VH-VL binders against Cytidylate kinase (cmk). Designs and how they scored, part 19

Target 1, 230 residues: Cytidylate kinase (cmk), of Chloroflexus aggregans (b8ga54)
Amino acid sequence: MRVPQTIAIDGQSAAGKSTLGALLAEALGYLYFDTGVMYRALALAALRAGIDPDDEAALSELAHQLVIDVTQPTVADGRQYTVLVNGEDVTWAIRSPEVERIVSRAARFPSVRREMVRQQQLIGQRGRVVMVGRDIGTVVMPNADLKIYLQASLAERARRRAAELRSRNIDMPLEQIAAALAERDALDAHVSQPAADAIILVNDGLTPAEEVALVLNRFVYSEQALENGH
Short names: E, the ipSAE of ESMFold2; O, the ipSAE of OpenDDE; V2, 0.75 times the mean of E and O plus 0.25 times the DockQ between their complexes.

## First folded at step 11 (VH-VL; framework fv_vulinacimab)

Design s4 (from v10 with heavy chain G53D Y101S, light chain H31Y; at its last look DockQ between E and O 0.03; V2 from the best seeds 0.00; counts 0 for: pae E 17.2 > 2, placed apart)
Fold by ESMFold2, look of step 11:
Structure s4 (fold): chain C 230 residues (1-230), chain A 120 residues (1-120), chain B 112 residues (1-112)
Amino acid sequence: as target 1 above (230 residues)
Amino acid sequence: QVQLVQSGGGLVQPGGSLRLSCAASGFTFSDYYMSWVRQAPGKGLEWVSYISDSGGYTYYADSVKGRFTISRDNSKNTVNLQMNSLRAEDTAVYYCAKDLSDEWGYFDYWGQGTLVTVSS
Amino acid sequence: DVVMTQSPLSLPVTLGQPASISCRSSQSLLYSDEYNYLDWYVQKPGQSPQLLIYLGSNRASGVPDRISGSGSGTDFTLRISRVEAEDVGVYYCMQALEYPLTFGQGTKLEIK
């Protein structure tokens, strides 16, 4: 089979979607991005325009005015991609704490999400892309050549989050981490469903390197199922 | 306007104690971590301790662990550093600094600094 | 602990000319959220430190366009495109990825 030109990665919070997506894109020479950057770009534009992120009408109008593009890096400053808003490079500005505090509010309106999805679809149509999100395989790239839905047990995701926090010398009780993840799962359930043709990948016990190798060997470079088996 | 106004400090003998205080205004104090950072005379910066937004979590540099205690009172918008068993190497200007949150580790606002001298 | 190493430690520059300061970390500061957890601060004579750059390349409020940060992973650079008299001070990089937070040794920028 031919190498997939479009790869959609959806899955549970803290299941490792961004790590898998970045590593797959690196291995293939593809564009990688998390579609959350679209909403961060909108949030940045709203802050600059003094638009209340709870004002649906104003925010929807702003979304229709913006042209948001994501490309391979154009600057050698450690970025994984370049984000442009109406031609302006906002790659780092969209990661500011001010943007992070309001992005969920800006992203909740269906009219905003509809326009952001339309722009994500345009980026996906260029091919050679690994796109990570919550509804990539069902809404953004319903015809993606490869669709992956990542899962891990709640216990495993809590342990991974705890280890990440401990590496930063933040010691949070495992029970609080698990509760936060479970609450996030409930909030995401209505938008983060596996596509019918998605490969369900349960990654309990897999390192990122093992997970990437498994995906590459079984689903990117594998031979077609033939009678010959060869 | 964000302000961090420090008080306390002075000269103490080795083995003595001091309590530093930092009064915050101009932001929602209870939303942010607070840190102490020190600078020995003529030297660079050394992070000392943080306290979480609620006060439920604290962490200390190894050089001060067991001797210093960070605390906060969100009803009074203050963060404090209780310094016990002081040593000559604790001589420094001490700054309180506003951290943005538990996920962001940078200091956008600093107090004016309080000199602590530990000598003979 | 993450070790931060600055170069040079002393930087005499001619007014109006560019200046660059390098900062190297003993481990990558690029986290899984795709941010580089590196800040730059300046301490001007007689003052408290002031934030210049956060998350590798983001300019803090009020910092002029002639001051910029770049780099990733383990190697970072602060650049001043045209040095002015008010730029005199000691510049520090700091990693913000893990506790204890650690600073570089400082780079003293002076006008020749």
Scores: ipSAE 0.000, ipTM 0.446, lowest interface PAE 17.2, mean pLDDT 85
Fold by OpenDDE, look of step 11:
Parts: C-alpha cells; sequence; structure tokens
Structure s4 (fold): chain C 230 residues (1-230), chain A 120 residues (1-120), chain B 112 residues (1-112)
C-alpha cells in the first residue's frame, strides 16, 4: 500500500484522536485539523453578525455565505493549523470564551452541518490531510485512503482526560470522569460506529510515537513523500 | 412565576381571519424566543411558528406559510399570531410557548390554549 | 422533515407497574458526541402540554425521579418506574435538531 493521501481518524472520547492526528500529520507533512474548528468559525461569524445561535434560517444562510479554509500553519506561534474565514485569519479568535459558549447551539442544525461537511470535504479533496472529528470515515470522508478508529480502555481514557483537564486548571475526580465517559460510550455505541474499512487501533500502553509508528507501518512509507510534504 | 395568558380565537368561516395574542409575565420576555404550537381535535401536536427574541427573525411551518404572521411587542410582553385565509384544517387549540433559554430545550412553559374553529 | 415515530400509541398500565415509551427519529438527533436534541412532553387530561425531559435525559424542574429519559441517535425511551394516577395523559417526543420541529404521534397512557 502506498502512502495514503487522505486519513480519517475517529474514535472514542478521550482516546487521543487529536494527538495521533497531529503527530501523524507532522510525520507525513500533511495538513492536520479537527473538524470542530469549522463550527467554531461559524460561531465566530455569527457573533460578529449579531445572529442568534438559535436562529436556524440565519445561521444556515450565514454558513452558505462563509468560505472557511484550513491550511497548514502560516505563523510560528504554536498553532497546529491556520483557520481562515473569508480570507481572514481567525485561528485564535475562534478560541474565545464567547465562541465557546455558543458553538454547540450554532452548529446543531442539520442544514448548517451539511454545509460545514461540504466545505470540509473540499479541504479533504486536496489530499495530504489528516482529519479528526466525528464520523469522519463514514460521513465527511467516506472514501478516505486510510481510516483509523482509535480506541482505549475506560481507565486509560479517564486518566488522559484528567490530565487534560488539569492542564486547563480543572480538577475533577477520576471516578467522575470515568462515569461521564462511560455514559458517553453507551450513547455513542448505538450511533457512532467505526467505518467498515477502518483499522481499529487500541492504544492502551502505547506512547504517541508508538501509535504513529504502528500506523505508518501499515503502508509503504516513502522518505521522498515526507520531504515533499515539508 | 412564569405565566402565559392567551386571548383571541373563536369561530370563523373558511377564508376568514383571526388574531391570537399571548401575554407573558414572570420572566424577561425580550430574552426568549416564543413559539406557537397547535393541536387539532383528538390529534397530536404540531409546531406552527417561532419568533426570535428581538422579533427580527421568524419561521413558519409549511402548512401556514404565507397565511400566518407571528409578531411580538417586547414593550408589552406580548406575542401574536395573525391568521389569514383560514382553512378547515386550521381548526385546533393553539398554544403559545416559551423557549427554554441556553439549556437547549424549547418549551418549558405553555399558555392555556385558545380554540380556533374554522367551519361553514 | 424529521419523522418521529412513537410506540406504542396506547399504553394501558397497572398502578405501581413500570411503563416504557419508545421514540424513533428518521435521522440522528445526536450532536458533538454529547447532546441529543430530543424532548419529552406530557399532556394531562384537560391541560396544556408540559415539559418532562429535555436533551434526551435531563428532567425538567418538578419532574419526579421515577420518570427518566434515555437513548441516543435515533432511538429514545421514556421510562416511568412506578406509574401513578397522576401520570395519565398523552406523551409526546419532539425533535429539536432542525426546523420544522416535529412531534411523535403521542402515546396515551391509561390506568387499567
Amino acid sequence: as target 1 above (230 residues)
Amino acid sequence: QVQLVQSGGGLVQPGGSLRLSCAASGFTFSDYYMSWVRQAPGKGLEWVSYISDSGGYTYYADSVKGRFTISRDNSKNTVNLQMNSLRAEDTAVYYCAKDLSDEWGYFDYWGQGTLVTVSS
Amino acid sequence: DVVMTQSPLSLPVTLGQPASISCRSSQSLLYSDEYNYLDWYVQKPGQSPQLLIYLGSNRASGVPDRISGSGSGTDFTLRISRVEAEDVGVYYCMQALEYPLTFGQGTKLEIK
């Protein structure tokens, strides 16, 4: 198998999808992004336009009017990707508390999501991309060259989530985290399934580097391809 | 406490018009979307229309588009439904409903309902 | 439009026994791996509808613990652990994912 041009990463909550995605993209010289940034970009635009997060019609219209692009980092400020809305760099603006408060509301409408998926697909069609999110391998990029479903034990995911929360200065008991993750797993089990052609990667006990190595060993790795990606 | 008190409605001939009104109290009216939901006799619930907090945006079910108009006056804490070109199938009890705030629900409070009967 | 399908449409129950109502949607109501835009309402005899459950599993204010909502995606369930006389009425599920908002047909709960 040659180096895949499009890579879709799905998986359980707190399994480490973003970490794997970022490292894999770096190793290959590919674009990495979480599809969530598309919805954040919409939310930002909605805020700027004074559109209510509950107004489906206005949000749908807005979504269709926006040109959202995601590219490799254009500034060396620690970003993993650059997010553009109508040509404006909004990479950090989409991380504001104001956006965080409304992004879920603004993005819940199917008409909005369909448009976001459409634009995500446009980015995917460029190739040389590692896309992380929900239902990437089944909905966003059903024809991705490589599909990965990342899985980890509840205990491992709870520890990872706890560490993540602590990094954000949030201290939550491990038992509470585990309970929340278990509940989410139960809900997702009925609606979020791995793509039929996805590889299942269980990463218990693996370092991020080992995960990347396992993935890379699944296809013919070319140093030339890596060089061309940088 | 939150209260939604409805008025208007009644018996009307096909092709006629009626105006429903809903007076709100017990909450900051201007912060919430308002909706109308109807229920034909012996039938289920059907969403009819909503209006945004400021009144700047409205949405209608296909069954009433072009015939019904939702409006609000935040200075008077009222939401209204102007119903024109009424049809027999519009016969129902109409409810005004308050949207649930940022908790992502839609209808945490309902009016007492107003009967609209369209008949020859 | 999203089609909501409830079952059963008629639910006779003995006092003190559990009751369960199913609601299916024609498309997934799940968003962001966390929220299901599915509400449950009850309309008791001679009354206006009232909110029971929002976002799939959250009880509205004043709703007793014996009433619960569960499910995700396209399949949802409302459960009453021990049916009481005051539970008599018609129960509706409603999707809030997209407009137009759509309700199930309703389930009439009666006491045997």
Scores: ipSAE 0.000, ipTM 0.491, lowest interface PAE 13.1, mean pLDDT 90
ESMFold2 (binder alone), look of step 11: mean pLDDT 92; pTM 0.946

Design s5 (from v10 with heavy chain G53D L100Y Y101S; at its last look DockQ between E and O 0.03; V2 from the best seeds 0.00; counts 0 for: pae E 16.7 > 2, placed apart)
Fold by ESMFold2, look of step 11:
Structure s5 (fold): chain C 230 residues (1-230), chain A 120 residues (1-120), chain B 112 residues (1-112)
Amino acid sequence: as target 1 above (230 residues)
Amino acid sequence: QVQLVQSGGGLVQPGGSLRLSCAASGFTFSDYYMSWVRQAPGKGLEWVSYISDSGGYTYYADSVKGRFTISRDNSKNTVNLQMNSLRAEDTAVYYCAKDYSDEWGYFDYWGQGTLVTVSS
Amino acid sequence: DVVMTQSPLSLPVTLGQPASISCRSSQSLLHSDEYNYLDWYVQKPGQSPQLLIYLGSNRASGVPDRISGSGSGTDFTLRISRVEAEDVGVYYCMQALEYPLTFGQGTKLEIK
């Protein structure tokens, strides 16, 4: 009997998915990554090849030519993971402004998404991974050993965003922040759905450390979790 | 090809009003914050205001708070700066800028600039 | 407000020689996400500002590798390894950690 080998984290925007995912992976010695990096890697390759990000056929062909891999950090430069495209380390290059300009255009095509999901599935099959996104437990790792759908109340998410903004010396009314989060939720609703077998975790009132400890103690190392995870 | 094309500006008396406009193309406008930055003649750069991608968040430098209003229309890909109760100190070239400040905190593309002169 | 202090304010340089511009902030720009929220811009004569460096050391698209940014916390440096005629302009650092966003005073780079 072993701890869960594959952990899928989906959930609402600003609910703390990336924080939970990174801390949980650190505690377990697992790979952590956000699947959005796959689309940034494709966008970078498209820019380098001079491919129009609105040309579905060309992008689909490019996606099939690329091998996009995500591994534990291979360089001690503050990265959370290493992203490789055909063996080239592109971890920081995929964060450039020119990539950000086109990633949403490149990512919208079903044929592109199908290939990116296939490659995400291959990474997940290795096990010892915490994968964060919007459809991980439903599409990428439908058989993940542990699926978490992270929720926080709109009020709590607004308070967390307000605290972040205040740390940047921005004083914004809580109601204004909440309205923008609700607007974002509506735009994302059709993509971010909990898997039927996901544990719904409402993390209102928890610090990141408390949340990680709760997940580890109740859902990773518990007798029930070990029995369910095989 | 990212373009930010500004319009509006000119000469106005103290206490007057003026509206600046910035038309964006070449990127998904609704995904990005927009900022205004100004430069008084012979002086450095001063950040003025931002507006979030949806328009739900706005923020202003203390020097313009209560007098300037930033707004956007994502259906027309425009950001505007309504400038009321203008003062001589507001005389500057005003730039709109594509803003990553929510995530990465930099201005990767800037408009051509629009001169506003406030004088008696 | 975070005060940004550049030195020198005027930088005459011989074509082909290196140039360095220092920028100091009144408080650390290193965020808990491990990035330094410090950008560099150049404003060439008669033009709008252009991004050179973001997050302390990352080169913007189209910026040649002879231009680099370094530093952390409160002390940052922009370096041009070989100054060319097209580098003439006023260079600004900007902190992007806290609002209001604040710029340094500018450094005017001129060919001697």
Scores: ipSAE 0.000, ipTM 0.434, lowest interface PAE 16.7, mean pLDDT 85
Fold by OpenDDE, look of step 11:
Structure s5 (fold): chain C 230 residues (1-230), chain A 120 residues (1-120), chain B 112 residues (1-112)
Amino acid sequence: as target 1 above (230 residues)
Amino acid sequence: QVQLVQSGGGLVQPGGSLRLSCAASGFTFSDYYMSWVRQAPGKGLEWVSYISDSGGYTYYADSVKGRFTISRDNSKNTVNLQMNSLRAEDTAVYYCAKDYSDEWGYFDYWGQGTLVTVSS
Amino acid sequence: DVVMTQSPLSLPVTLGQPASISCRSSQSLLHSDEYNYLDWYVQKPGQSPQLLIYLGSNRASGVPDRISGSGSGTDFTLRISRVEAEDVGVYYCMQALEYPLTFGQGTKLEIK
C-alpha cells in the first residue's frame, strides 16, 4: 500500500479516535483535523453575531458566509492545529464555555452541517491530512485513501471514560458509564457505520503508540517516521 | 433498532381529509429531518413533504401545497401529515422516511407505508 | 424541477449475470463540494423502499460489494456485478441537490 494522503478515522464513542488521529498525524507530518472545530467555530461566530442557536435560517446564512480554515499549528502554544475564521485566529476562542454550551444546538441543522462538510472537504482535498469526526469515511471523505474505524469493547471504553471523568474530578460508577456508552452506541448504530472499505481497528489492550504502529505497518513507511509517532 | 410505525389513512371521498402519523423509535428523533414519500398504485415514488429537525422548516411538492401540512412533535417522536381537500390523484401508499444523518438529506429508514384511497 | 430519467424501465436478467441501470438528470447534480447528490433506492416486492447508494457512489450499510454506483454530473449508473434472486425489485434514482426532491421512473429488475 502507498502512503495514504488522506486518512479518515471514525469509531465508537470513547474509543480514542482523537488520540489516534493526533498521533498518526504527528507520525506522518500531516495535519490533524478534528471536524468538531468547524462547528465550534460556527458557534463562536453565532455568539459574536448574537444569533440564536435555535435560529435555523440565521445559522444557515452565517455558515455560508464564514470561511473556516484549519492549518498546522502556527503558534507554539500547545495547540494541535490553528483554526481561522475569516482570517482571524480563533483556535482558543472556540474552546470557551460559552461555545461549549451552544455548539450542539447551533450545529445540528442539516443545512449548516452540509456547508461545514463542504468546507471540511476543501481542507481534506489538500492532502496530507488525518481527519477525525463523524461519518468521515462515509460522508465527509468517502474517497479517503485510508479509512479507519476504531472499535473497543464496552468494558474497555467504560474504563477509559471513567479515567477521563476522574481527571475532571467526576466519579461515576462504571456501570453507569457503560450504560451511557451503550445508549450512545445504539443511537449511532444506524447513522455512523463503518465505511465498507474501512479497516476495523480493535484497540482493546493496545496503547496509543501500538495503535499507530499497527496502522503505519499497513503501508511502507520509514522507521524514523514511525518513531516520531510514538 | 430504528423503527418507523405508521398509522392513519384509509378510504375517503374527494374533498375529504385524512391524517397520517408516524411514530419513530431507536434514534434521537429531534436530530433528524423527516419526509413523506408516496407511491400511487403501480407507479413510482414521489416526494411529498420535508420537515426540519426542529420543525422550523417545511417543504412541499407543488402537487400538495396548500392542501397538505407536515408537522412533528419531538416530545412524542412523531411526524404527521394532515391531508385536506383530497383528490383522486392523491391515492397512494404513503411512507414516512428518516433522514440518513443530520448532515445529509437521504432516507435510510422507511415506514411500512399507509394506503390512502380517495374515491367517490 | 430537476427531471430524472431512468433506463431501461424493465430489466430482465439471468441469474449470475451483470445488470446496469442508467439515470440521467436534467441538470448537473455535482455540487461545489465535488460530490454528486444522487442516491439509489430499491423496493423489493411487498416491501418499503430502502437506500442502496448515496452521493453517487457510496454504499449504504449492509449493501453488498457487488452493487455499485458511478457517474457524475448528469449521467449516473447503478451496477450489479452478479445478479441474485434477492435483487429482484424496482430501483429508483433520486436527486437531493435541490427541492423538490425528485425520483426517476423506476426500473423493474426481474429474473429471466
Scores: ipSAE 0.006, ipTM 0.518, lowest interface PAE 9.7, mean pLDDT 90
ESMFold2 (binder alone), look of step 11: mean pLDDT 93; pTM 0.954

## First folded at step 12 (VH-VL; framework fv_indenebart)

Design t4 (at its last look DockQ between E and O 0.02; V2 from the best seeds 0.00; counts 0 for: pae O 8.2 > 2, placed apart)
Fold by OpenDDE, look of step 12:
Structure t4 (fold): chain C 230 residues (1-230), chain A 122 residues (1-122), chain B 115 residues (1-115)
Amino acid sequence: as target 1 above (230 residues)
Amino acid sequence: EVQLLESGGGLVQPGGSLRLSCAASGFTFSSYAMSWVRQAPGKGLEWVSSISGRGGYTYYADSVKGRFTISRDNSKNTLYLQMNSLRAEDTAVYYCAKEGDWEYLYYGMDVWGQGTTVTVSS
Amino acid sequence: QAVLTQPASLSASPGASASLTCTLRSGINVGDYDIYWYQQKPGSPPQYLLRYKSDSDKQQGSGVPSRFSGSKDASANAGILLISGLQSEDEADYYCMIWHSSAVVFGGGTKLTVL
């Protein structure tokens, strides 16, 4: 049986893409790669260089100059991956509040995204990767061996998000969370669709462990996995 | 209720070996990283080793690297620490600790066992 | 030299507030790290208290009273554990912890005495 070498995970917000991706990668001994870290790395570099997050030209140039790499965890600090910018470990630096504040602005430009996608694709081409993010199955790795679109009910996603927020000591009404998620869904519906060959995985009621087991047994180590191959 | 119970401690001569076990209950074992932390008599806490939920990744303190091996059997909800080439300075109470869920990069050791005592002496 | 430095001991009166410091060595920015705090009473294993990254990114341990809180002092490059309304049962050793380089790093611990 042929085990997928490249796994693309897309899905709705708060559906649990990162959790599935990380656990699946661990189970397979693969790289877990959340493409979001690429943009955070860019944002960090921009901050360090004093580049305005609204300066498209400067950001584009910076993006082309940066060599961003993502590898399996190399340091014993609980990280799920190692992020390198021009050889420097920036795994935790990219999580600063300063980066968080500007990453969306720095990442919005098509020229920047094109370069980030290029670099993401280079990482993907190495194989043995579970890549999570946006438009992975359609844009970043259109030829991924396995494409998963993770889906969950709005109610379930709202509960998950609420739990996450509570873990960060943020109390938000469930209705407000659901409304926010619904708005995001509406926006994403026009720009982020499942790949035609993606498997739709509904994970309502599943624990992370159950979800991973389901993916492994049904879509990785199965005849169906072979049929999904190119 | 989340519970951790260490076992396997005892008296051993320098150069000897011990295998510690930690029995876990009350949570989805494979969803959480686990760690060993030790405390020498009258001293502070020292991290020994960590292992990811499914065992794909292992980490060691420099002081034990090459001598200790962390592993887990998720079918038995058990964490292990194989200790070889033991030294006097390895004498300590060894705690197993549950870390946070990998979904969130918290990695706090939120549950600890009662510990098992390892004494390395001639 | 030690990555994390804690005072060896601290004394405070019941009802008062105690601030325990965890100072990071130079070159390591406290703003970049989650600071974990643990309480250990004699003859007992450590107990997880809380994690503090920022005011918007923190976690309280299960069953840990709200009078335990975390903060940072950027000027001192230190994590802070604040215990308000100090009680006699708060007498214990307190350890701070971070993930750094290749390992978990614990501070030396502070013995808090409630007078």
Scores: ipSAE 0.016, ipTM 0.506, lowest interface PAE 8.2, mean pLDDT 89
Fold by ESMFold2, look of step 12:
Structure t4 (fold): chain C 230 residues (1-230), chain A 122 residues (1-122), chain B 115 residues (1-115)
Amino acid sequence: as target 1 above (230 residues)
Amino acid sequence: EVQLLESGGGLVQPGGSLRLSCAASGFTFSSYAMSWVRQAPGKGLEWVSSISGRGGYTYYADSVKGRFTISRDNSKNTLYLQMNSLRAEDTAVYYCAKEGDWEYLYYGMDVWGQGTTVTVSS
Amino acid sequence: QAVLTQPASLSASPGASASLTCTLRSGINVGDYDIYWYQQKPGSPPQYLLRYKSDSDKQQGSGVPSRFSGSKDASANAGILLISGLQSEDEADYYCMIWHSSAVVFGGGTKLTVL
């Protein structure tokens, strides 16, 4: 079996998709990205053009005019990847608060999503990629060599989020974190279904290092047959 | 476009009360924590209070605990600050501020209102 | 002891760089904090500039030019706001901010004068 050239990671919010994706890509020397960057790039372009994020016709036209590419980092400034829009490096500009506030409005239109998926597919066709999202294994890379769907209990995901907030000197009640995660799960239910051929990975009780090792050893490599026999 | 508009400031005597309001638009109000920050004449910024997006948890500066109450009405997209037992040192411009998206674990103040002036004087 | 200390004023020439410091008191470590920076011009509310935790964990405010950047000086226990290529429009008050013990703390502010 060849090493998978395309790896799709879908799963629940706060289940660790981005952590697993980044660590797998690092171990394999692959490109890592979350497909949300495509929609952030479109949102940035819409802001620059003065386009209302609720104007489907204008957004769809804009989406067809943009060439969005994601590559390995081209600058040593802390980035995980480089994002280009028509050749312009927008890697940090797409992470601004204004872009984040409008991205879901811009992304809701099916015509916009179809063009963004088309461009995601072009990136995936180059191979050597770990792509993270909510519908990667079902829509973007339906033929991905490896598909993983991450799950963890609500309680475990809430504890992980609480620990991150506490490390930033914020002590938010666990009940509020769990409620927000449950609400997000309900909103995402229609698009966050595993592909029929996805490996379901429940990662309660696993550290990130253990999870990565499990995936690499079980699904990327195989143990050799008994040496010198059979 | 995110907008925050404060109102309810004015002149009040020591020991009096005022209720500030902040009308919010251009974002999903109930998803974000909100803050009040004040600035006395010629002075720097002083955080007053914050409230979670759903209203279940509140934080207060020591200087206002027991006298000020932060609240929100998510059906009206409005943040409030009830100020009781006002003192001369509460004289300031009061700003309403939207905190960042919790998804990035960012709890700073990325959008600010124009402010409303509270003057406590006898 | 104030949690955050900023110098009251700083002057620099157009085209030069300014390095604004935000020093944390003894007993807390700048490495453990997100450092937020705000700009305030006369008669206006503060405006968010950026947040810096580390090179891989940072955020630029919307429309804020890349000549504004954050860093930390661990030996001085300080957050740093660097403004390169100073322009006259950069003349303003600058505040740092952190979350500390579930409360927000601002520095006293630095008035930057661009001569």
Scores: ipSAE 0.478, ipTM 0.793, lowest interface PAE 2.5, mean pLDDT 88
ESMFold2 (binder alone), look of step 12: mean pLDDT 92; pTM 0.944

